# VH-VL binders against E3 SUMO-protein ligase pli1 (pli1): the designs that were tried, part 3

Target 1, 154 residues: E3 SUMO-protein ligase pli1 (pli1), of Schizosaccharomyces pombe (o94451r108to261)
Amino acid sequence: YSRPFAPVVHSRIRFRKSPFYDILEQFNAPFVVPACVGTRNTISFSFHVTPPALSKLLNDPKQYRVYLFSTPSETIGFGNCLMEFPTPQMELRINNQVAHANYRRLKGKPGTTNPADITDLVSKYAGPPGNNVVIYYMNSTKSYSVVVCFVKVY

## First folded at step 9 (VH-VL; from p2 with heavy chain S54D G55S)

Design q2
Fold by ESMFold2 at other seeds, look of step 13:
Structure q2 (fold): chain C 154 residues (1-154), chain A 121 residues (1-121), chain B 113 residues (1-113)
Amino acid sequence: as target 1 above (154 residues)
Amino acid sequence: EVQLVQSGAEVKKPGESLRISCKGSGYTFTSYYMHWVRQATGQGLEWMGNINPDSGSTNFDEKFKNRVTITADKSTSTAYMELSSLRSEDTAVYYCARELYEDSYGTFDSWGQGTTVTVSS
Amino acid sequence: EIVLTQSPATLSLSPGERATLSCKSSQSVLYSYNNKNYLTWYQQKPGQAPRLLIYWASTRESGVPSRFSGSGSGTDFTFTISSLEAEDAATYYCQQYYWYPYTFGQGTKVEIK
């Protein structure tokens, strides 16, 4: 039994560089939010803050934050991915708390959407139970890939 | 090119205080945690503490908690470590070390040349 | 605090031989949720500062020759020099960065015969 090529696996999303933050670490493998038209859908996944990240977060919470990013799934692997939420018709919950985020896109200006700052909703303990992410959404015409990252904010 | 340049060797007497400088260049000084690590002659490495140069936040090994002060001056890109109430056991080479910026931060990717400190009667 | 114990204390080997160094941790430094070990290896030559070789137990830093490698997980780690060169004579230290205070092993001195 032989397989001439291994598939390419994209375990990391490389977003366009921002003047407002640096991405220091990605906490989860990209999670797919499937396209959904005419019905509601709900997805959930979990992530864990690493011990070194937790130390920085607790020491300097103004500078170190936890952001949730999203980008169309077809764009990963190309680099310079743009921040874009699946649909403005969505709700993000972290550990059963509603997150504040601006889900809107500006027409003709891709990449103007900010990632969601979820820091104040994230568990301040390493290890179990971790952090639960739930996205309720409808009318997303594309599949999106979602990651939670540790960032340094300017 | 990233460089960490430390102040020169010192000879001290027990009970005195020590202050070592570490000037960083070739990188954004305020983005990287700076650490202090010492090594007595013929011995292993001993972590003393660190600082976030932008915020001034510090962490220390409990062994040094009441004797160590770590500071940073953003305008000169210089970190300082002060050790008070010196003893002969504080004779060592003192290093500053820069923490890796992303992914595996907590490891040290650049080190100063070391400052030899001798504490003797 | 997390104690790291290295063995052997000294290795004396000829050029071209394989050097195998052990580092054992008193507590696991594996974060099971990302499967990463928060363990680093440094090289220190006499009169010099340490040089970072390996982080995450097995990832080589940029510019580190491929003859240097690391393996292991949890509490038991190995550092290998596949074909020893004269310039590899140095003391090698493991370091954990899982929790403060950061700690180092006591070192393994590699000598060239």
Scores: ipSAE 0.624, ipTM 0.847, lowest interface PAE 2.0, mean pLDDT 90
Fold by ESMFold2, look of step 14:
Structure q2 (fold): chain C 154 residues (1-154), chain A 121 residues (1-121), chain B 113 residues (1-113)
Amino acid sequence: as target 1 above (154 residues)
Amino acid sequence: EVQLVQSGAEVKKPGESLRISCKGSGYTFTSYYMHWVRQATGQGLEWMGNINPDSGSTNFDEKFKNRVTITADKSTSTAYMELSSLRSEDTAVYYCARELYEDSYGTFDSWGQGTTVTVSS
Amino acid sequence: EIVLTQSPATLSLSPGERATLSCKSSQSVLYSYNNKNYLTWYQQKPGQAPRLLIYWASTRESGVPSRFSGSGSGTDFTFTISSLEAEDAATYYCQQYYWYPYTFGQGTKVEIK
């Protein structure tokens, strides 16, 4: 044979295009939030805003934002992913501050869940220690993948 | 498709001011930062500053900050660079350049044709 | 300010030879958290504006011939033309975009004999 087996790698998540923003950069490899039925779970990870992105954030914070996205892990690789949080029974903290976002999904209306705008909670300096993300959650029947992205809003 | 067209060559005397235009076409002008870079004859490239054409926000190299003004007119898709109190060492070709939109922004994927400016007595 | 130093200043070679250009940065342009080097290579032919060839130190821009490549990390970078062609006569510049002010190397002039 001439070609070895080639595994599929999904280091980037492609979300459905939004009329309200463009995704310019993904800051972290997708982080898995495992399913959690009948108990509580906590996950944490870090991300770093890149120096060029930070320059745009500081220069024009009305247009340039940092959004946290989530999608069911099983949907990656089957077309454009829809924004969906693991469960409405969750709390998101960025650098130990509570992010205020709507985590509910609307039945029969996929893609109506907005990503979390965490811009005001992220560090405005490059380098260590970066930004700490903590998700406390209950009753997620699926595994989710989470990324933090740099976006331009319209 | 993307095209940056600059105003024509100029001859100036020391103490005068310079204003160069850069008209962008073939893309959404307000989406991309525009940069200004100059090159003295037979020498290297020197970054001067940039602008977000939508908001008007600017950044400058400190060595030009008191002499340079960068503006944009989104109705005509044109960026401008003005340099005051000209000196003979300001003799150079001046370029406008557009940066990439995603991921590797800060690199310049399109350049104007250049504007030759000579400052002599 | 991050200073980029290129060597050699001039490189005179025949068609088909390999050209190797160096760019050394006074500070690292590697962002260790994403493992990306914020370094770009441009080609400037006489009387023309620069042309983007390589970004992120090693990623070739669309439409750039495969004979052009970049490598290196941190402070030491190399640009290579694997088999020199007559149209490659130009000055090549590295640029960092890690931090303002953006800076360029002083250039390496490649001449064809």
Scores: ipSAE 0.646, ipTM 0.856, lowest interface PAE 1.8, mean pLDDT 90
Fold by ESMFold2 at other seeds, look of step 14:
Formats: sequence, structure tokens, C-alpha cells
Structure q2 (fold): chain C 154 residues (1-154), chain A 121 residues (1-121), chain B 113 residues (1-113)
Amino acid sequence: as target 1 above (154 residues)
Amino acid sequence: EVQLVQSGAEVKKPGESLRISCKGSGYTFTSYYMHWVRQATGQGLEWMGNINPDSGSTNFDEKFKNRVTITADKSTSTAYMELSSLRSEDTAVYYCARELYEDSYGTFDSWGQGTTVTVSS
Amino acid sequence: EIVLTQSPATLSLSPGERATLSCKSSQSVLYSYNNKNYLTWYQQKPGQAPRLLIYWASTRESGVPSRFSGSGSGTDFTFTISSLEAEDAATYYCQQYYWYPYTFGQGTKVEIK
């Protein structure tokens, strides 16, 4: 036998390296935020901090953080992905608490957007119920893929 | 090339203290947790504790918490383990070990050569 | 403390035979939300430090020959050498890294006849 065609599945996003942090672990499969023009949309998903990550996070919270990343879905198979939020017209909530991040793109300066540091909103337990992410947004001309990662910050 | 080089073998008397060094090279020393694991002659491995060399934060097995001190010197890329109030049962080979940086951290991909310590009167 | 119990203590086999080693954990080391088992297998030859072979119970470290494999989940784990070679004579240890303190099994010595 030969296998029939199967779609390409990207379980991990490879972001461009940053001098300000290293990505140590991705907590969720990339979640798609669909394009949405002229209307509002809402998406939600969940993630769980792993036991070894939790140990580091609790012991060294200045150095170990939880960041939310986003990049255009079309780019996730190529590596060197740039951090970019779907639209400046969005609100991010973690466990029903508003996260404050700069969603703005700088014209002519791709990759200048910082990921959202959501550490203070994340549950400090390895078990249920985990963490809920909700994104309210409008006017995203592309589809975006979102992951939550464990990072070491410099 | 990642290397962990430990200080040499020691012979100690009961009640004395032990201090072993572990110098890391070929990688960014402050990025990786360093662990200490010992092995009594003819026996298995026993985790003693670790350190984040950047922050100095440590964790210990409760069996050792009153006798073990783990430190790191960032300027020399060297970790140290001290064990006080030595007993003959502390006779063992002592290893430093570096954990993986991402994903499966807590697993040890690089080990020192080991330091043989004999505690006898 | 999570206790790891290995069996058998010693396994004596001929070249080309299949070696099967067991590691049983007193508590589950499976994180159900990512479906990963936080269990590692090491090889230690006399006079040497341990060498990492398998992590996440079944993932081979880079450069580890394909004859080495790991399986199992939760509390029961198996390490297999599919076709034993003379260089595989060593003691093999499992380790959990789910929670501190990290713990090791007592080891299984594999001898070549």
C-alpha cells in the first residue's frame, strides 16, 4: 500500500530568534484565528503549563515567563516566523482577565511587535482546569496562528 | 563541545565537609540548570539537588537539605556542591549534570566525569 | 517521592537477542494534557557517567541507534534493545522528571554471554 494524500499538519511554530528571550516550550497546538473583515469575531482555546515548566516558573518568576505569540497562518511551515498580532482591534483575555499588550504594527518594521506576557494571569497549577484564552477581534485580513509558550527572559 | 569538568578524588573522615567543583564549557553556563547526582559503589543513582546558575535558586532532596549547599560562580562558569557532616554512607562517585534547555528539561544530556569520594576513618 | 522499580536486576543474553527491561513507577508520570510521560532512560558503562538514550518514555536522543526503544505509559514502562550487540553491555537506569525530587530506578545490568 501507499498512503493517500494527507494535509500538512504543523504542530510547532518556529519564530525568529530574539535577543530578549528564548522559547523553551510550546504549550498548545497552533490555534487558528480566521480572517474577519467588517465584522467582529471571537475565538477561544485552552492550554496547560507542564509540571517541569511550572517548577521553573514558581522558582524563578523573573527569568521564566509565559508568552502568547501570533503569526500569519500561511507562514508557520517555513520557520523564522515573525511575531504579529491579527489586528490592533483586538482584546485578549486569559482566564477572563484582560491582558494588556501592544498589538500595533509599525509600518516598515516587520517583527517589531512583542509577544504578550501573560504570566501573571496564568494558573500556577499543573492540573485542571488549565488556562482559557479568549480573543475578541475585528478587521483581520489574514488568518493567524496562536501559541502560548514558556520562555526564558534576559 | 559541551564539557563538564569536576575536581579530583577526595578522601575524607566522618564529620568533615566535602566541596566539589564542576566547570562548564562550550555553552552558555547561566542558561542551563545544573544538577548533582551521586552513586555509591555498586549501587544506583541518587539525585541530590540543582541550581539555576543565573538566579542562584536551588532545590534539594529533603534527605540532604540540612547538609548540602549548592552554589554557582557565573564569572568562572563553575558550580559547587558542599556536603557537611560526612558519614561513611556518603562514600560515592558524585556527578554534576546539565539538563536539556528546551522541551524535555529535567533530563540530563551532559555529565561530568565524576568525583570519587571516600569517607573512612 | 516517586519510586521507580526496575526489573530484572540482571539480564544475561547472547548477541542478537532481544533485551526487555521494565521500569515501574509508584505514581503516574503521564501529563494527560500533552500526553507526555516524563521518564528517561540512561545507559552507564563501567567507569563512565550515564548517557541519555530515551526521553519522554519513547523519544530517542539524537545519535542513539534505532535498536534502542522505549514504550509504556503512566506507571509501567519498557526499554527494549531489539538486537543486542556486544557494546550494549551496561547498566540501564530509568529516571522520572515529573516532580522534585527527581528519582532513578536502581538499574538493570545487561551482560553479554
Scores: ipSAE 0.628, ipTM 0.853, lowest interface PAE 1.8, mean pLDDT 90
Fold by ESMFold2 at other seeds, look of step 10:
Structure q2 (fold): chain C 154 residues (1-154), chain A 121 residues (1-121), chain B 113 residues (1-113)
Amino acid sequence: as target 1 above (154 residues)
Amino acid sequence: EVQLVQSGAEVKKPGESLRISCKGSGYTFTSYYMHWVRQATGQGLEWMGNINPDSGSTNFDEKFKNRVTITADKSTSTAYMELSSLRSEDTAVYYCARELYEDSYGTFDSWGQGTTVTVSS
Amino acid sequence: EIVLTQSPATLSLSPGERATLSCKSSQSVLYSYNNKNYLTWYQQKPGQAPRLLIYWASTRESGVPSRFSGSGSGTDFTFTISSLEAEDAATYYCQQYYWYPYTFGQGTKVEIK
């Protein structure tokens, strides 16, 4: 055969290009946020900013940012993934601090959701303990994959 | 095609200043950090500093911080390095180098042709 | 500042022989959380600018012949040319990009007999 029939596990998510930022590096393997209905769920994971990224972040924080991205898990193998949060009924915490983002998707307009800018909540130190991400959510009808990326904004 | 074209060779006397230009073409100039690296005759490479051409933010090796100025002109896609109070030990080939944009940034994927500078009495 | 020390200073070998170059770092350039070493190898021929060969200690840049390879981790790194060709006569430099200031090893000159 030329390709496997079994699903391929992807380590990197390829988002649709944006005129507002470029993704320079992905800090974590995609973390799955399972579907849930009628219940509350909590997930957590960690990521670490790399030393070269930290240098740029500290040197020029207006242009270099740390964004949290989310996309439906079933889409990650095809490229041009659209930014979409699991549900508007969610709270994102970075290092125990609430991140503020617009989780609401514009009705009938896929890909209108911005990633969360978490830069001001991220540890500005490359050593332990790193960065802790906690997502509290409910009523997500799909499974989502979440990554934290280093970006350059325009 | 990505190209970095530097200004021509210079002969200087001690106490003078030099200014080297590096024009980038074939890519988005403001997206990539530009670095300056020098190499004295028969010696290794020495990092001098860099610039974010979009913001103008710079970093320098402490050895050069009081003598080096790095600037960029977005409208001409040209970076400049100026080194003041020249001494004979500043005799070297000076390179500009473009940093990778993604993933393994901090490595240099494109280099200028080099500018030979001789400082002698 | 992270000091990189290369050895030997000069390596003189015949075509087809294996060249092994060492680069030792005064402190680790391994980021344990992604398991990547922030070390690069360059080739420089006389009168030319350096050419990028290897980054992340072991990842070969596109278009670089497979006879060039890198290995090692932390503070000890090795660059290997598996079967020397005449065109490989050059000076090879390691560079760290973990922290500013970026630093280079002093170089290893490879000569072909």
Scores: ipSAE 0.656, ipTM 0.854, lowest interface PAE 1.7, mean pLDDT 90

## First folded at step 14 (VH-VL)

Design v1 (from q2 with heavy chain S31N)
Fold by ESMFold2, look of step 19:
Structure v1 (fold): chain C 154 residues (1-154), chain A 121 residues (1-121), chain B 113 residues (1-113)
Amino acid sequence: as target 1 above (154 residues)
Amino acid sequence: EVQLVQSGAEVKKPGESLRISCKGSGYTFTNYYMHWVRQATGQGLEWMGNINPDSGSTNFDEKFKNRVTITADKSTSTAYMELSSLRSEDTAVYYCARELYEDSYGTFDSWGQGTTVTVSS
Amino acid sequence: EIVLTQSPATLSLSPGERATLSCKSSQSVLYSYNNKNYLTWYQQKPGQAPRLLIYWASTRESGVPSRFSGSGSGTDFTFTISSLEAEDAATYYCQQYYWYPYTFGQGTKVEIK
């Protein structure tokens, strides 16, 4: 009997560096937002802020933020992933509150989309139930992988 | 490449104040929390507190909160720890230590050489 | 506050022997949602500052020899030196970084006969 099959697992997404923030920690395994051609879809998942991150967030909330990132799932293994949302026609909710971010791409300019700053919607407590993420979207031609990260902003 | 250099040894009398400097080099000073840890002769390590040198925010162990002041000067990449109302029990080696920036932050990847402080009475 | 208790206080062994050190925490330092233990091991030689060896209970810092390892979870942790070398004579400390105040164990002194 041979060992069970062990596919390549990409538990971390490596985004292209930004002059506006540093990514310090990724809180969740990449969550897949499937393609949704000619229809609409809803996905949800949870994440938890780690105890050391929570301490920094509470002490310095202007400097330490929680950002939601997205990138096409097909690009994850190649490094230098670009920030891109599934479609401009989406709504993001954190703990049942609407997050406001710019989901638009600029024409012909990949990597021009900013991650969503969800800091003010994140629970300021460690432990259960954590933070709930809901994405409503439509007409996404690609599959996307979504992570929530702890960042230091400049 | 990363280096933390502390001010020299001191001899103090009870009731005096102590001020130790810690100059960081070889890294972006404002990105890393700086911690202060002391060790009495033949004893273990005792965390005293920290500072975010970018914002000036601090945390202290309650044992020291009314006696310890921690500051940082961004322009000189130097952190300072001041301990007032010294007692003989404050005789120790005092270390500054740099916290990791990513992922496993809360652990200390670089330490100063230590500053020996003797409080005699 | 989280109290860390190390045992034994002193361990005297010959070169090539296996050293096993214990660190017990008064509260769990495992964050169940990411399965990480917020526990670090340091080495301190006489007259020197501590040196980071292991973080997240079992992850070796870059440049640390493979004879050093850590294991355990929750409240019970073990640090192992698989084959002692003369340069390993030192005091070893565990530290938790789950919550402030950060705390250290009282240390285990490893001596080489």
Scores: ipSAE 0.705, ipTM 0.870, lowest interface PAE 1.5, mean pLDDT 90
Fold by ESMFold2, look of step 16:
Order: sequence, then C-alpha cells, then structure tokens
Structure v1 (fold): chain C 154 residues (1-154), chain A 121 residues (1-121), chain B 113 residues (1-113)
Amino acid sequence: as target 1 above (154 residues)
Amino acid sequence: EVQLVQSGAEVKKPGESLRISCKGSGYTFTNYYMHWVRQATGQGLEWMGNINPDSGSTNFDEKFKNRVTITADKSTSTAYMELSSLRSEDTAVYYCARELYEDSYGTFDSWGQGTTVTVSS
Amino acid sequence: EIVLTQSPATLSLSPGERATLSCKSSQSVLYSYNNKNYLTWYQQKPGQAPRLLIYWASTRESGVPSRFSGSGSGTDFTFTISSLEAEDAATYYCQQYYWYPYTFGQGTKVEIK
C-alpha cells in the first residue's frame, strides 16, 4: 500500500532580505494569531532569548536587537515573506509594557512595514519566566504568524 | 571563499610580548566575532578571548585578562592579539577563529592557519 | 567555568569499525526553552587547525559526511563515526558555548590500525 505524504511543517519563517538588518536567529515557533472579525481578541505567547544571543545583546545593544515580525500565515511556506501586522487596530505588549511600533499598512507598497523593535522591553535574563507577548487586536481578516528574532542592525 | 591568514611564526624570550595578526577575507569582517584559541604542543585547545570587530567589545578568559589585549582594525579587516610577560608555558600554536553568524553562533566555522610561538631562554 | 571531560583518551580501531567518543560536562549545556544543547564537535588532523563537524550536539555542519553523528543531552554527549575511514585519523574535541569562558574537552585521539 501507499501512505499519504506528511504535511509540510515550517518551523522557520524566511522574510524578504532587508538592507537595514540581518536576521540571526528565530526564538519561537511561528505563533498563530487567528482571524478576528467584528470582535476584540487577546492572545499571548512566550519566548526566551538564548544564552549566546543574550551575551551579544548585553555587549553591543546598539548593533544587536530583538525584533517582532508578522506575516500572513498562508505565505510562510514560500520564502520572501513580507512584514505585515494583522491589523492597524492592535496593541502589542512585551512584559506588560506597551511596544511602540507602526502597525499601518501602506496601500500598494507591500513589504514597507517595519518589524517592531522590542529590545528595550525584553528581559536581560535567560531564565524563567522568559518574555511574555500579549497582542490585543480587532478586525484581522487573515490569520497571521508571529515570530521574535535576534537581528544585527546596520 | 572565507580565509583567515595569520602572521608568521615567532621565537620569543621570557618577559617579552607577542603580537599576532589575523586578516579576514571573503566575508563582511565586522559582522562576525573573532576568537583566539591556543594549543600547546601535544595538548588540547584553550580559549583566550574574543572581539566584536565592529564595536571593539571584548571578552577574556580570567586566566589571561591581565596579559592579553585583543583589538581589531575595520579598515584592514585585521584582528590582533597581544600577550605580554611571556613565559615558557606560553609556547603554543595560536589560532584566530571566526564564529558562525546565524543560529549556532559561539561555534567556530573558520580558523586561521595557526601561528607557532616558541618562548625560550 | 564549565569543564568538559572526554573519554577515552585514545581509540585505536580498524577501517570500517564504529568509533564512539564520550564528552561529559560539569554543568548542563541544555537550554530547556529551545531544547538545544550548546555543544560542538571539532576534528583536528596533525598540523592543521580544527574543523567544525557538529553543533547543537547533533546537527552536522554543511559538507560533513553522514558517518559523523552526535547525540546526548544536558551533561552526557556521544560522538560516533559509524564506519571509520583512513582519513578520520585525528583528534576530536568537544566545546561548549553556553557561556563564557568557552571551554574544550581535552580531546580523544582516533588512530587507524
């Protein structure tokens, strides 16, 4: 007999390259933010900075940063994923502090949305409890996948 | 192709200083931490310290912190290690090593050819 | 400081045999939150610089033959060469990169009879 092929699983999201930063490490498996129409929703997850990344971050915080990325879940298998937040009607909190990011989409200009720089909100300790991410949002017409990455900025 | 080319072998007397260069090519020098590792004849590997060549930030093994200086010159893509107050126990091959850029950084994917240093009276 | 202890000091084996090397760490190098062990294996042939073989305890570096493998977690790690070839005669080192100072095991020398 024949068995069906296993589903394709993508543990890493490959974003379109940027001249302003390099992605060095992804800290979490892609976290799904479900579509949400006509309702407010709250969702949360955790991530941990790895010991080698923490060393670089503490030594050189101007050059090494922690960015939160988002892209439509439907696109994560194809590479060159574009940075796009679920909805402009959202709030991102890291360790109970509001992150300041631009959630707007520019019509006709895909890939112009910047990831959120959350470095100053991230725990500078590798052990428990880690870092808590809370997303409050409304009116997301698609499912989005969210990852937190270690980056080197230029 | 990535290459790390070190300065040539040296013979030193106790109490002198040594200065070894390591020139990186085939990659963006400022993106990668550079490490220094030594190996006495017939012995294992000993990590000495590292540098972020972009910022100049360094880390050292406590054993060497008073004797070792690690620097980098961005314009020439060259890292330097200086070891002062040499003793015969400092006789070793000295390597520079580049750590990985992504994911498993802290491991060394490229090594220099080694610089043999002999410290004898 | 994390101390890595390798055994045996020397293995002398024939071509085609399996080589099994041990590396034991004085402290865990497992980061439980990503389930990765910050342990690397190098090969060093006489007169040469070390060559990276395996990182994260079990992930082969690109271009490394499949006969080389690593396993273990926490404090107890094993490196295996499934079928020795003459070119595998070398000294093998484990290294931890969990925190500074980075440390190496004292090495296991593999000789071909």
Scores: ipSAE 0.628, ipTM 0.847, lowest interface PAE 1.8, mean pLDDT 90
Fold by ESMFold2 at other seeds, look of step 15:
Structure v1 (fold): chain C 154 residues (1-154), chain A 121 residues (1-121), chain B 113 residues (1-113)
Amino acid sequence: as target 1 above (154 residues)
Amino acid sequence: EVQLVQSGAEVKKPGESLRISCKGSGYTFTNYYMHWVRQATGQGLEWMGNINPDSGSTNFDEKFKNRVTITADKSTSTAYMELSSLRSEDTAVYYCARELYEDSYGTFDSWGQGTTVTVSS
Amino acid sequence: EIVLTQSPATLSLSPGERATLSCKSSQSVLYSYNNKNYLTWYQQKPGQAPRLLIYWASTRESGVPSRFSGSGSGTDFTFTISSLEAEDAATYYCQQYYWYPYTFGQGTKVEIK
C-alpha cells in the first residue's frame, strides 16, 4: 500500500521583524491572491478573532491591533518575508467598509510598505459571522499570500 | 532567564490589608500580562485577576468585590496585589504568574515562588 | 463563569503504570473557527509553584517529556501519563483561558505506590 503524500502547506508566514510591532497570532491560513495580468479580479475570505485576542483588543485598543499583511507567494517558505501588496490598483474592504492604507512601495526599497491597520473595521464579537475580507485588484504580476494577524504596537 | 520574585511571608489579623510585590526580570516586563493566583493550604488554585503592566488595565474575579487592587510599576518591573478587609479564609499562598506572549496567551509559563499569608487573631 | 471538574481526586499507581486524569468543563472551551481548545494542564509538586505541561488541550510545552499528553475537546478532556515515574508524584490541575475569569479544576493528586 502507498498512501498519497499531503501537499506542502505553508500554514504560517514569517515576516521580517519590525521595531514598531510584534505579531502575536495569525488568524487565517495564508490566502492566495492570484496574479491577474491584463485583467481584474476579486477575492474574498473570512477570519475570526479568537476570544483571548478579543479580550486584549477590548481592554487596550491603542496597544493591540489587527493588521492585514501581504507578501509574494513565492517567498513564504523562506522566512523574513517583506510586506508588499499585489498592486497599488487595489481596494480592500473589511466587513463591507473600505480600508484606507498605503498600498504603494517606494521604488527600489523593498519592505517600505506598512501592513494595513484594519482594527476599527473588525467585528468586536467572537463567533459568527466573523469578518469578511474582499480585495478588488487588477494587473498584479505576481501571486500574493494574505494573512490577518493580531499585533502589539509600540 | 525569566524570574519572578515575590515579597516574603506575612502574618495578618482580620480586617487588615495585604500587599504583595512581584518583581519580574529576564524579559520585557511591559509585554506580558501578570496574573495573581492563590492557593489555600491543601486546596486548589484560584485566579484573582491580572494587569497589563504597560497600560495599567486590569481584570479581576468578581468574587473579591472591590477588595482586590492590582497595580504595576514599569520603572521597577514590579507588580503589586493588595487585598483589603482580610478574613481567615484569605489564608493562602499567593502567586504571581506571567502569561505567554504569543498564540496561547492566557497560559502561565512562569510563576513566582509564592508568598505565604496567614490571617489569624 | 466556566467551572472545571477533575476526577479522580486521588490516583495511586505503581511506577510504569498509565495514569488517566479527567477534566470536565461546564461549557465548551473549543473555539470552532480555529479548532483550538483553550485548556491547559499544570503539574504542582509539594512546596512548589505549578509547572506548565500542556496548552491548547494537547500541545506539549517545550522540555516536557513525551510521556505526558492531553486529549479531548469541547467539554471533556483527558490528561495521560503513559508510564509513571517516581518524579511524577504531584497534583495536576486543568485551567481554562477561554474567557475571564480564568478558572482551575480542583486538582487530581497522583501518588506513587
Scores: ipSAE 0.659, ipTM 0.859, lowest interface PAE 1.7, mean pLDDT 89
Fold by ESMFold2, look of step 15:
Structure v1 (fold): chain C 154 residues (1-154), chain A 121 residues (1-121), chain B 113 residues (1-113)
Amino acid sequence: as target 1 above (154 residues)
Amino acid sequence: EVQLVQSGAEVKKPGESLRISCKGSGYTFTNYYMHWVRQATGQGLEWMGNINPDSGSTNFDEKFKNRVTITADKSTSTAYMELSSLRSEDTAVYYCARELYEDSYGTFDSWGQGTTVTVSS
Amino acid sequence: EIVLTQSPATLSLSPGERATLSCKSSQSVLYSYNNKNYLTWYQQKPGQAPRLLIYWASTRESGVPSRFSGSGSGTDFTFTISSLEAEDAATYYCQQYYWYPYTFGQGTKVEIK
């Protein structure tokens, strides 16, 4: 024996199927939003819409959308991940514009939190500088993993 | 089993129009873009355009912009391609092709059997 | 419009030999932000529709025999049949799906002698 077992790195999050949309592509490796209790924190990362996704988005912006998803980091790597934001005390910005979403989890109704529809805030070209995501938050008791996905909505 | 079944061979005269059908089965028709690709005898493949069969939104190669119409009928799971003002160089086999739904969309994972169209005077 | 140029036009080989086909793109089809090449390889036998073999330049479609492979990046791509079988006699096309209009190479005909 010369080295410890390397941990599994999960490049994709498999969310529970929804009757309201299909996830077609994940644009970024899961980005960690660390737990933060009693203080505030800021994280940022970037993603790029792929050329084929951009073509569909421009053709049919009512049916093809860009959604931001979040799930507790401990749940990734297994199927049926549920949509859950880190905390109700958060603000999401895409390319320096505030995104509007309902961050609250409904008591007793797991999987009822909607992902954030950020479509109208993303860049409509496939190149630099890409899209900047900033999350300001406080009072997240768990670590969360965040991905931006291309979706078809029904 | 995914199947794309096209209408039969046609013989046309210059100046006429053609209309080819492509019926999809074994999958959710409205989830997949449908493409039209043609191949002249002994020649390579030429992309003509596509349709989102759910919305009716289309894209065309500029070579065909004013001559091609692509439509879809959701109730019959059938796509149609019409090409007007036919010329002898439009003699070809015409294919419909289904685009992949996830990840590597833009590639074609299922093709119709082809429709041979001959344009002669 | 992205032009794809294939070579050779025809390749005549014996069973068991390695076939090497080239596809060159007039523009890069590599999206550097995900490191994916938007290039596909198809096989077309006479009287048949094309069959998808390889996408993302190197990813084999499900059910495609392992003797078929793709490599390359950016503008230069290679398709290889490691050990030719009689049923591999066909014309092979590359296709880009980076931007509309989608375009195909003119084809490489592989013959078995």
Scores: ipSAE 0.706, ipTM 0.869, lowest interface PAE 1.5, mean pLDDT 90

